# VH-VL binders against Intron-encoded DNA endonuclease ai2b (ai2b): the designs that were tried, part 30

Target 1, 262 residues: Intron-encoded DNA endonuclease ai2b (ai2b), of Dictyostelium discoideum (Social amoeba) (o21044)
Amino acid sequence: MRIQIEKDQLGWVAGLLDSCGNIMFSKTHVSGNIEIKLKLTDYECLENMKTKYGGAVKVSRTGTRYRLNHSEGLKKLLEDINGQIRIPVRVKKVKEVCEKNNIEIKYPDKELSLDTAWLSGFFDGVGSIVINQTTLENKKQLVLTFNQKNNQILIKIQRIVGGNFYINTNTQSGKYKYALYFTSKEEILQLYEYFKKYPSRAYKNKRIGLIPQYYELQTLMTSIHDNQLQETLWKKFMIQWDYKEIDEIQSGEILKQKGVIR
Short names: E, the ipSAE of ESMFold2; O, the ipSAE of OpenDDE; V2, 0.75 times the mean of E and O plus 0.25 times the DockQ between their complexes.

## First folded at step 18 (VH-VL; framework fv_iratumumab)

Design r1 (from q5 with heavy chain S56N; at its last fold request DockQ between E and O 0.01; V2 from the best seeds 0.00; counts 0 for: pae O 5.1 > 2, placed apart)
Fold by OpenDDE, look of step 18:
Structure r1 (fold): chain C 262 residues (1-262), chain A 123 residues (1-123), chain B 107 residues (1-107)
Amino acid sequence: as target 1 above (262 residues)
Amino acid sequence: QVQLQQWGAGLLKPSETLSLTCAVYGGSFSGYYWSWIRQPPGKGLEWIGDIYHSGNTYYNPSLKSRVTISVDTSKNQFSLKLNSVTAADTAVYYCAREVDILTGSDTYAFDIWGQGSLVTVSS
Amino acid sequence: DIQMTQSPTSLSASVGDRVTITCRASQGISSYLTWYQQKPEKAPKSLIYYASSLQSGVPSRFSGSGSGTDFTLTISSLQPEDFATYYCQQYDSYPYTFGQGTRLEIK
């Protein structure tokens, strides 16, 4: 389901660009080329971008990519995200492309806050929401995570939403060194409230929507002494959580049905 | 032009609390992170921590348990408190403006510094 | 924490000399490195940011290079006013950390 990017949601574009966007210049694209890469399941994020700014979305077996390099769309996007970019290296690139397009660069005038959709966009780019099973108590723990190769922006996020830090040592690609993770019910529910106002536009939004049910189920489980019943209820919840559509999306079948790929 | 002026007690006994204040003149206090940095005599620089004008702080883990940084936006000031000082805390302490993207500058460093405050801890 | 190691700790040079100071980070910091010049009883002054960008007002004889873990500050032709202590500083990650400094003295 495509979500329209409203005027008050433009921060999402900035957050997404900050988290996983690349700005490149070449002989063929002297005015700049914006590229965003996401997982296959999150192709709708890029479709939303295309709807608003134009450009091209490519879907493959390994992921989805958005490119924007035509002048009209590029200028529009730059105008929308101007003053909202938070990562220094990204700001530098945005400045360069703004200059190439005769747009005056703007900088944020206030600290990162929950009053814009920036965090939502950022989360869609580098965030995750999963349920881990603890080995000792067989508890199911909901975890939200933000990933980055450095901790600076994560610390700034932590200042406003909390969370804990750890260093990723088992990354297959080594892409992310630092992670800000949330396991506290209070903090996660705070984030949920934020996402209600500034929704995730990625596929993970389905899981975000299940956060209240997760906690309700957890509470209910404490009153149930029948293990079989507990397992049944958990399985039922996990069917919703695991998104059976993910496999279909990854296989490309749903994307074909939606006309995204041929 | 933006200037930082700092003041506070320069001589302390062990176990006392270091207290320094930095005032910002000629520029906006809002929209910046403000840092404290110290330099022991004849040694290098150590970043202590920073604070945004809203009051959000981050401290160097090496000093976190003893450090408190605060702001007074009404006065365009921010302060440093360091508890339980020892001789190892003897240093010149600097306040500085941490250049971030909010500054509108291409520089991402400490661009404006206070004059420094020598704090000596001696019994 | 990210450790910054400068080399050499001190060096002597003459006016007109080409001087090179190196800084190594314990882990990759991209280009998030700043070089400072500090004169006695003065606060440090930023010279170069983003590893290679000259601060406004800094003479062109100063240059910076490098990315990842290895960085270099170069003074192409040393001037009398350049004798000072130089520091590198990473701002890739909290806590911010400085090199131990390089003292540049007159030979």
Scores: ipSAE 0.128, ipTM 0.703, lowest interface PAE 3.0, mean pLDDT 88
Fold by ESMFold2, fold request of step 19:
Structure r1 (fold): chain C 262 residues (1-262), chain A 123 residues (1-123), chain B 107 residues (1-107)
Amino acid sequence: as target 1 above (262 residues)
Amino acid sequence: QVQLQQWGAGLLKPSETLSLTCAVYGGSFSGYYWSWIRQPPGKGLEWIGDIYHSGNTYYNPSLKSRVTISVDTSKNQFSLKLNSVTAADTAVYYCAREVDILTGSDTYAFDIWGQGSLVTVSS
Amino acid sequence: DIQMTQSPTSLSASVGDRVTITCRASQGISSYLTWYQQKPEKAPKSLIYYASSLQSGVPSRFSGSGSGTDFTLTISSLQPEDFATYYCQQYDSYPYTFGQGTRLEIK
């Protein structure tokens, strides 16, 4: 299958788990159960996980969920990510699951590198890419963001790809307090080159693919003096970009395909 | 088994540069963050910053403009420089090893400390 | 920066007493908190990590609890060797920060 997770992309699985993976134990799942919840439009992303490791994907109006609890698939997943999990709460849980499955845990170097798909998988869980309207008329700003409750991994990401911190002083416990954001064309294009080698597997990859066109249009706007033409060209681009509107259409198609609606 | 020994200037005048070195014996230098921490006499602890064997650093924002931490992996040593000292910089300075879950231990702490160096800045 | 506030600043207690020291973080730090003991003219020694996990070799009379912003170190039966200053330290986010310390004096 052309959408399979290849060997050089296994870091993507580790990055996704580090960002949003849940590992649980119960009387019925003594060896462990792995769960990943994403938005509904990320169904294909979780189907890639199912194809490689088995398990199940459940779709509903509120989202999509991947679960893996059978021993053979779980051990394969653990072996594929071993030595690549770096977020402390996930490392602790992965260590417990590895012990229960007789797998000797390995640890990554504490430095992060771009020679792995880890950052792409991490972005798929906690990242965002949006276009904001600035205070200037008809000027837009492309923003790519990583969100976290603490700054430790964001500092390591900043060392390799740059970016600026935003700290939300109004957030109570349980919400993201820190964001590493990117607005520089140079920095975002460097991330684009990374994503060409290690693609996002979430729906946001469609927006990532539009990054070059965004900058081409922005440059074109410096030579256009007709405000109505500017608005028309941006409207055409935003139809492709509008994650919210496209997300709702794709969600309806998924629900129809899976028999949730007609 | 693992020991940290530190040395450097003990008495400084205002505006001078504080310089301390810490050497690691009986253990691996690679794979750990190495920190500098200070304690003014009779007061609490302040984390200054750390360094990885790669040379990557993070400095406490309160001191960032004046601090430099460096590493010499060939000697298993790391160093602290603090520019433009004042009497407020008078403290016992410690080097320390940071351990976390990625070191293969379940602990998270500064688990090994140097003997401490009293640095006094005249007023 | 995450501010760590300890209470009390000092206390006196008798051998055999149960003592409690608290630590409050200015924002949520989950359970990423380590307690240290420091004796005069010595470097600090870790007692408890992850808010409640006892460090190897530390007597079982020491315990820790809490999550989020409020944390407690408890000594269930105070011994003469427990005379020291105690610090909490968060490791949730850079920069790492310590509480101002609690000096425990035994009478």
Scores: ipSAE 0.696, ipTM 0.850, lowest interface PAE 1.6, mean pLDDT 87
ESMFold2, look of step 18: ipSAE 0.595; ipTM 0.805
ESMFold2 (binder alone), look of step 18: mean pLDDT 90; pTM 0.924
ESMFold2, fold request of step 19: ipSAE 0.180, 0.143; ipTM 0.669, 0.662
ESMFold2 (binder alone), fold request of step 19: mean pLDDT 90, 90, 90; pTM 0.923, 0.921, 0.924
OpenDDE, fold request of step 19: ipSAE 0.016, 0.022, 0.000; ipTM 0.550, 0.588, 0.476

Design r2 (from q5 with heavy chain S105P; at its last look DockQ between E and O 0.58; V2 from the best seeds 0.00; counts 0 for: pae O 6.4 > 2)
Fold by ESMFold2, look of step 18:
Structure r2 (fold): chain C 262 residues (1-262), chain A 123 residues (1-123), chain B 107 residues (1-107)
Amino acid sequence: as target 1 above (262 residues)
Amino acid sequence: QVQLQQWGAGLLKPSETLSLTCAVYGGSFSGYYWSWIRQPPGKGLEWIGDIYHSGSTYYNPSLKSRVTISVDTSKNQFSLKLNSVTAADTAVYYCAREVDILTGPDTYAFDIWGQGSLVTVSS
Amino acid sequence: DIQMTQSPTSLSASVGDRVTITCRASQGISSYLTWYQQKPEKAPKSLIYYASSLQSGVPSRFSGSGSGTDFTLTISSLQPEDFATYYCQQYDSYPYTFGQGTRLEIK
């Protein structure tokens, strides 16, 4: 089992629920359900939830799912996240569940803070970190991104850590229209220091750990004039970085461990 | 019981700096965003930007390069400066309390407004 | 920016009439829409929030409806004090944006 969620990391649970939690009321006379679906490589996040709150984790070829129905675990989770939920549809649902469990809901300060794990949990649900490149050069750009349908929470993140907006005018309604993205070394290193204190619990944390090496290579490339040497150094780095290759291998191992495949 | 009172700026020449102050009475200054909104005569409203008591700001991208919003927490006041004004900046300027979509039981934007200040930019 | 388009731009009506004013958003804003009433030389006054909820102290002859992109303000029986300009405003996304206004005049 993975590392227990400690008291100073409880904001991570709230951030994850804000980003991708499904909070439902059962028609079978249960006083509330919490469900979280993630990709297979992130099953350890959900096992950490199970260790702390109980409930069940299921895996399949399509992903992994955490469900929490029983009253003791649900009440413990609600108390741990109370005063930390920020996304309006989640706030409304958490308020309803709290009322049904006789818990008085509390609301966070309107401004975000970097002294909680909330942003790390939120990143695990809606964040990404990638390296862009061009076909004509060995130029690379590290990009960290948060996605949302509206920009309300993204503006609050921007107030504390900066970043720039991308607005996708070509998408249909209901898809992520807004992205807050970071390409500045200074801004990304600020987030790196945050993630050192409040780690991502998703597999993307491997890429976060490579951020210092990325910038060391970027600096080194300014002094290298040999195109083949540049290509070789980036190839070695990208073997560690390749999220798709790691995701496929890890998914196969998880499916074998859980008895879905042999 | 919360009231907003505005003052400052009146007649300006092009290229001058618009400066307005808003004071908050009868309620909490902390825990709210404070906005500036303007309305050219006979026209609609334009949101300028806001500030939190911590000093953090967000500005309408259309005005961002010219706008500064500041707080004086000791006086429960916040202020607007708009640089390099032109005749297009002639408007009634309002301060308002912003009750945003996040972090609370309320689900509306502006509930308390100042009386308004007419700013006229000549020639 | 989310564009808010009101219709009609102006309207003449008599005391006792039923009036409807519409507001269309350039993208979905759920129910994050406020209707304001503004009289000459005064600040806007909030009437309806969250598309359909009456502000405290607003007469029940005012009602709001809609979700997504299309919204309606209705005044069921006009009173003399209702002749004013009405604005819709979205608060789904920054920057907050307003409709161009609907001026309601007495015949």
Scores: ipSAE 0.386, ipTM 0.739, lowest interface PAE 4.0, mean pLDDT 84
Fold by OpenDDE, look of step 18:
Structure r2 (fold): chain C 262 residues (1-262), chain A 123 residues (1-123), chain B 107 residues (1-107)
Amino acid sequence: as target 1 above (262 residues)
Amino acid sequence: QVQLQQWGAGLLKPSETLSLTCAVYGGSFSGYYWSWIRQPPGKGLEWIGDIYHSGSTYYNPSLKSRVTISVDTSKNQFSLKLNSVTAADTAVYYCAREVDILTGPDTYAFDIWGQGSLVTVSS
Amino acid sequence: DIQMTQSPTSLSASVGDRVTITCRASQGISSYLTWYQQKPEKAPKSLIYYASSLQSGVPSRFSGSGSGTDFTLTISSLQPEDFATYYCQQYDSYPYTFGQGTRLEIK
């Protein structure tokens, strides 16, 4: 489901760009080229970008890519995200593109906060929401995570929303070294309230929407002494959580149906 | 031009609390992170922690249990408290402006420093 | 924490000499490195930021290079006012950390 990017939601674009955007220059694109890569399931994020700014979305079996390099769309995007970029190296690149397009660069004038959609965009780029099963207590633990190569931006996020830090030592890809994770009900519900105002535009938004139901189910489980019933209820919840559509999306069938790919 | 001026007690006994204050003049206090850094005599530099003008802090884990950094936006000041000092805490303490993206991509370092405050811990 | 190791700890040179100071990070810090100059009883002064960007007002004889873990500060032609202690500092990750310093003395 496409969600229109409204004026008060422009921070999402900035957050997404900060988390997983690349800005490059070439002989062909002297004014700049913005590229965003996401998982295939999150193609709607890029479709939202395309709807607003134009550009091109490419879908493959390994992922989805958005590119924007035409002048009109690029300028519009720059104007929208100007002053909202939070990662220094990204700010530097945005400055370069702004200069090439005769746009005066702006910088944030306040600390990162929950008053903009930036965190939502950032989460869509590098965040995850999963339920882990503990081996010892057979407990189901909801976990939200933000990933980054360095810890600066994560620490700044932590200052606002809390969470715990750990270093990823077993990353197959080595892409992210640091992670900020949330397991506390209080913190997660705070994030949920934030996402209500500034919704995730990725596929993971469906899981975000299930957060209240998760906790309700957890509470209910404590009053149920029938293990079979508990298992049944959990399975029912997980059917919603696992999104069988993911497989269909990955197979390309849903994307074909939606006209995203041919 | 932006200037930092710092003050506080320079001589302490062991177990006392170090207290320093840094005031910002000639520039905006808001929109910056403000850091404390110390340098033992003849040694290198150690970052203590920082605070945003809103009061958000982060401390060096090595000192976290003893450090408190606070801010007074009404006075454009931020302060450092270090509890339970020992001889190892003898150092010149600097306040500094930590340049973040809020000031642009052209500066990533501590660009403005206080004059330094020598704090000696001696019995 | 990220450890920053400078080499050499001390260096003697003459006016006009080419001087090179190195800094190694215990892990990759991209280009998030700053070089400082510190004179006695003075606060450090930023010379190079983002590994190779010259700070405003700093003479062009100063240059920085490197990325990842290995970084170099170069003074192409040493001037009398350049005798000081130099520090590298990473700002890739909290906590920020400094090298132990390199004392540049007159030969």
Scores: ipSAE 0.026, ipTM 0.561, lowest interface PAE 6.4, mean pLDDT 87
ESMFold2 (binder alone), look of step 18: mean pLDDT 90; pTM 0.920

Design r3 (from q5 with heavy chain I101F; at its last look DockQ between E and O 0.59; V2 from the best seeds 0.00; counts 0 for: pae O 6.3 > 2)
Fold by OpenDDE, look of step 18:
Structure r3 (fold): chain C 262 residues (1-262), chain A 123 residues (1-123), chain B 107 residues (1-107)
Amino acid sequence: as target 1 above (262 residues)
Amino acid sequence: QVQLQQWGAGLLKPSETLSLTCAVYGGSFSGYYWSWIRQPPGKGLEWIGDIYHSGSTYYNPSLKSRVTISVDTSKNQFSLKLNSVTAADTAVYYCAREVDFLTGSDTYAFDIWGQGSLVTVSS
Amino acid sequence: DIQMTQSPTSLSASVGDRVTITCRASQGISSYLTWYQQKPEKAPKSLIYYASSLQSGVPSRFSGSGSGTDFTLTISSLQPEDFATYYCQQYDSYPYTFGQGTRLEIK
């Protein structure tokens, strides 16, 4: 489902750009070219961008890509995100493209907070929500994670939402060095409340919506002494959590059906 | 031209609390992270911690239990408190501005420094 | 914490000499490294940021190179005003950490 990017949700664009956006200049695109790459399942994020600013969305087996380089759309996007970009290297690039388009660069005058959709956009770019099976207690642990190459922005996020840090050494690509993760019920529910106001626009939003049910199920299971019943209830929940649509999206079938790809 | 001026007591006895203040002139206080850094005589530099203009702090784990950094936005000032000082805390203390998003730079370096405050801890 | 190790701790050189100072990080820090110059009784001054970018107003005789764990500061032709202590600093991660410094003195 496409979610319109409202005026009070413009921070999402900034967060997304900060997390996974690239700004490039070339001979063919002297005014700048914005590119955003996401997982195939998150194509709706880019469709939302296209709806608002124009541009082009490409879907392949390896992922989805959004490009924006026409003047009108680019200027509009820049105006919307101006003053909201948080990562210095990104700010530098945004400044450059603003200059090329005769837009005065603005800088944030407030600390990162939960009063804008920036964190939501950032999460859609580099965040994850999963349930891990613990080895020691056979517990199912809900985990939200933010990934980044360095920990500065993650620490700034931690200042407002909490969480724990670890060095991500198990990355196949080495893309992310640091991670901020959440496992406590209190912190996760706080994030859930945030996402209620500033929703994720990625496919992971479906899982975010299941967070309350997860905890309800956890509570319920403590009162159930029948292991078979517990397993049945958990399986039922996981069917919702895993969303078989993911596989269908990855196969491209749903995207074809939706007319996103041919 | 942005300038930092700092002040505070320079001579302390062991177990006392170090207190320094840094004031920002000629520029915006808002939108920046502000750091404290110290340098023992003849030694290298140690980052103590930083604070955003809104009051959010992060401290070096080595000093976290004894350090408090605060901000007064109405005065464009931020302060350092270090409890239970010992001779090991004798150093020149600097306040500094962290380069962040407001400069368009891709750095978290320190571009503006205070003049430094010598704090000596002696019995 | 990320440890920064500079070498040498001190060196003597003459005006006109080419001087090289190295800094090694205990782990990869990409290019998130800054070089500082500090003169006696003064605060450090930023010379190079992002491993190789010159700060505004810094003479072109200063240059920085490296990425990952090994970094180098080079002064192509030493000037009288360049005798000072130099520090590297990583900002890859909190807490920020500095090298122990390199004292550059006149031969």
Scores: ipSAE 0.024, ipTM 0.562, lowest interface PAE 6.3, mean pLDDT 87
Fold by ESMFold2, look of step 18:
Structure r3 (fold): chain C 262 residues (1-262), chain A 123 residues (1-123), chain B 107 residues (1-107)
Amino acid sequence: as target 1 above (262 residues)
Amino acid sequence: QVQLQQWGAGLLKPSETLSLTCAVYGGSFSGYYWSWIRQPPGKGLEWIGDIYHSGSTYYNPSLKSRVTISVDTSKNQFSLKLNSVTAADTAVYYCAREVDFLTGSDTYAFDIWGQGSLVTVSS
Amino acid sequence: DIQMTQSPTSLSASVGDRVTITCRASQGISSYLTWYQQKPEKAPKSLIYYASSLQSGVPSRFSGSGSGTDFTLTISSLQPEDFATYYCQQYDSYPYTFGQGTRLEIK
């Protein structure tokens, strides 16, 4: 179901554009064209954009795509995000499109704030939350991550919420070089409280909602000495966490509804 | 016209603490990152770290264990402390203003520098 | 850390010459590169930002080019006041790093 983007949540739109928005110009769209590509399971996220600004959402086996090129919707989007874009490549593009639409660009405070939805929108484009199995059997590690090709914005995030850096030595296609990651319970619960106020609008919000249950289960495991019982309890939790079966069914139904597959 | 004036330090002995202060005149202190940068005599430049008016810092990993940068917003000043100095810390130290695309100037540089302070650590 | 390597490390040239200084980054930095000029006993002065954009008040004989890992600073007709050391610096990633410098001397 589609969820309206309230005025106090408009930072989410800016964060999403900063993370994965593409702003283009062409002979036929001289005032600008905005494009956002996400995973197919994040289809509803882009439908919320369409509801607020107009434009079109298209789906395929490889994902979902939002485009906005009509002047009324474009100006409304620009006004809603003005003063909130902070990634250099997006700032340059937004400045250009604002000039072509007679909008005076505004700039945000250089320091990030947890009093806006910007970080949640940014997370929806480039973030992840996963559970890794450690080297000890039946030991799990919850990891929340922001990914980027350089570390500038990641350092800005680290200044306000902490976290540790990882440099990905494998820079093959489709890989980010830098990651800011969180494994501390205290840091992840701080982010959980942020996401309660400024929710993720991506499918990963289901995992965010399970964070308290993860830590409750982890605490319970310190009192359980039966290895088979531990494995059984983790299996039950991971069914809720993974959603893989549900994601495959939902993707198939979306593709059928949109006429992409039989 | 924004100006940076710096003072402190001078001649130090090994293991002492380097202390420098930079004051900002003729412009806004808030809304900018403020950096310390050093240059050993006859050598290149090394970025030490920066600070925002909120007190938020980031330090060069090569120096992080020894460096502290602080602000006094009531005086529009920021300071550098470098602990446990050695002769290798002998350099001219500069304070500088960092600008980026969020300043509305389209620059991404250290655009205003202090006059420099020579700090000598005896051998 | 991103290493910035300048060449040549030292250069002698005559007034009127065209001078080219190069800077190479150890990884891609897009166009997040600034060129500085430093005269003896003075703080560095920025000349070129974003690889190719001229700072206000800098003579048009200075120009910059490049993106990714390879960048150049060009002085199209050298003047006596251009005797200085030139540095490149990347802003793509923390920590910010500088090239080792190029000393430009008048023959």
Scores: ipSAE 0.496, ipTM 0.782, lowest interface PAE 3.1, mean pLDDT 86
ESMFold2 (binder alone), look of step 18: mean pLDDT 90; pTM 0.923

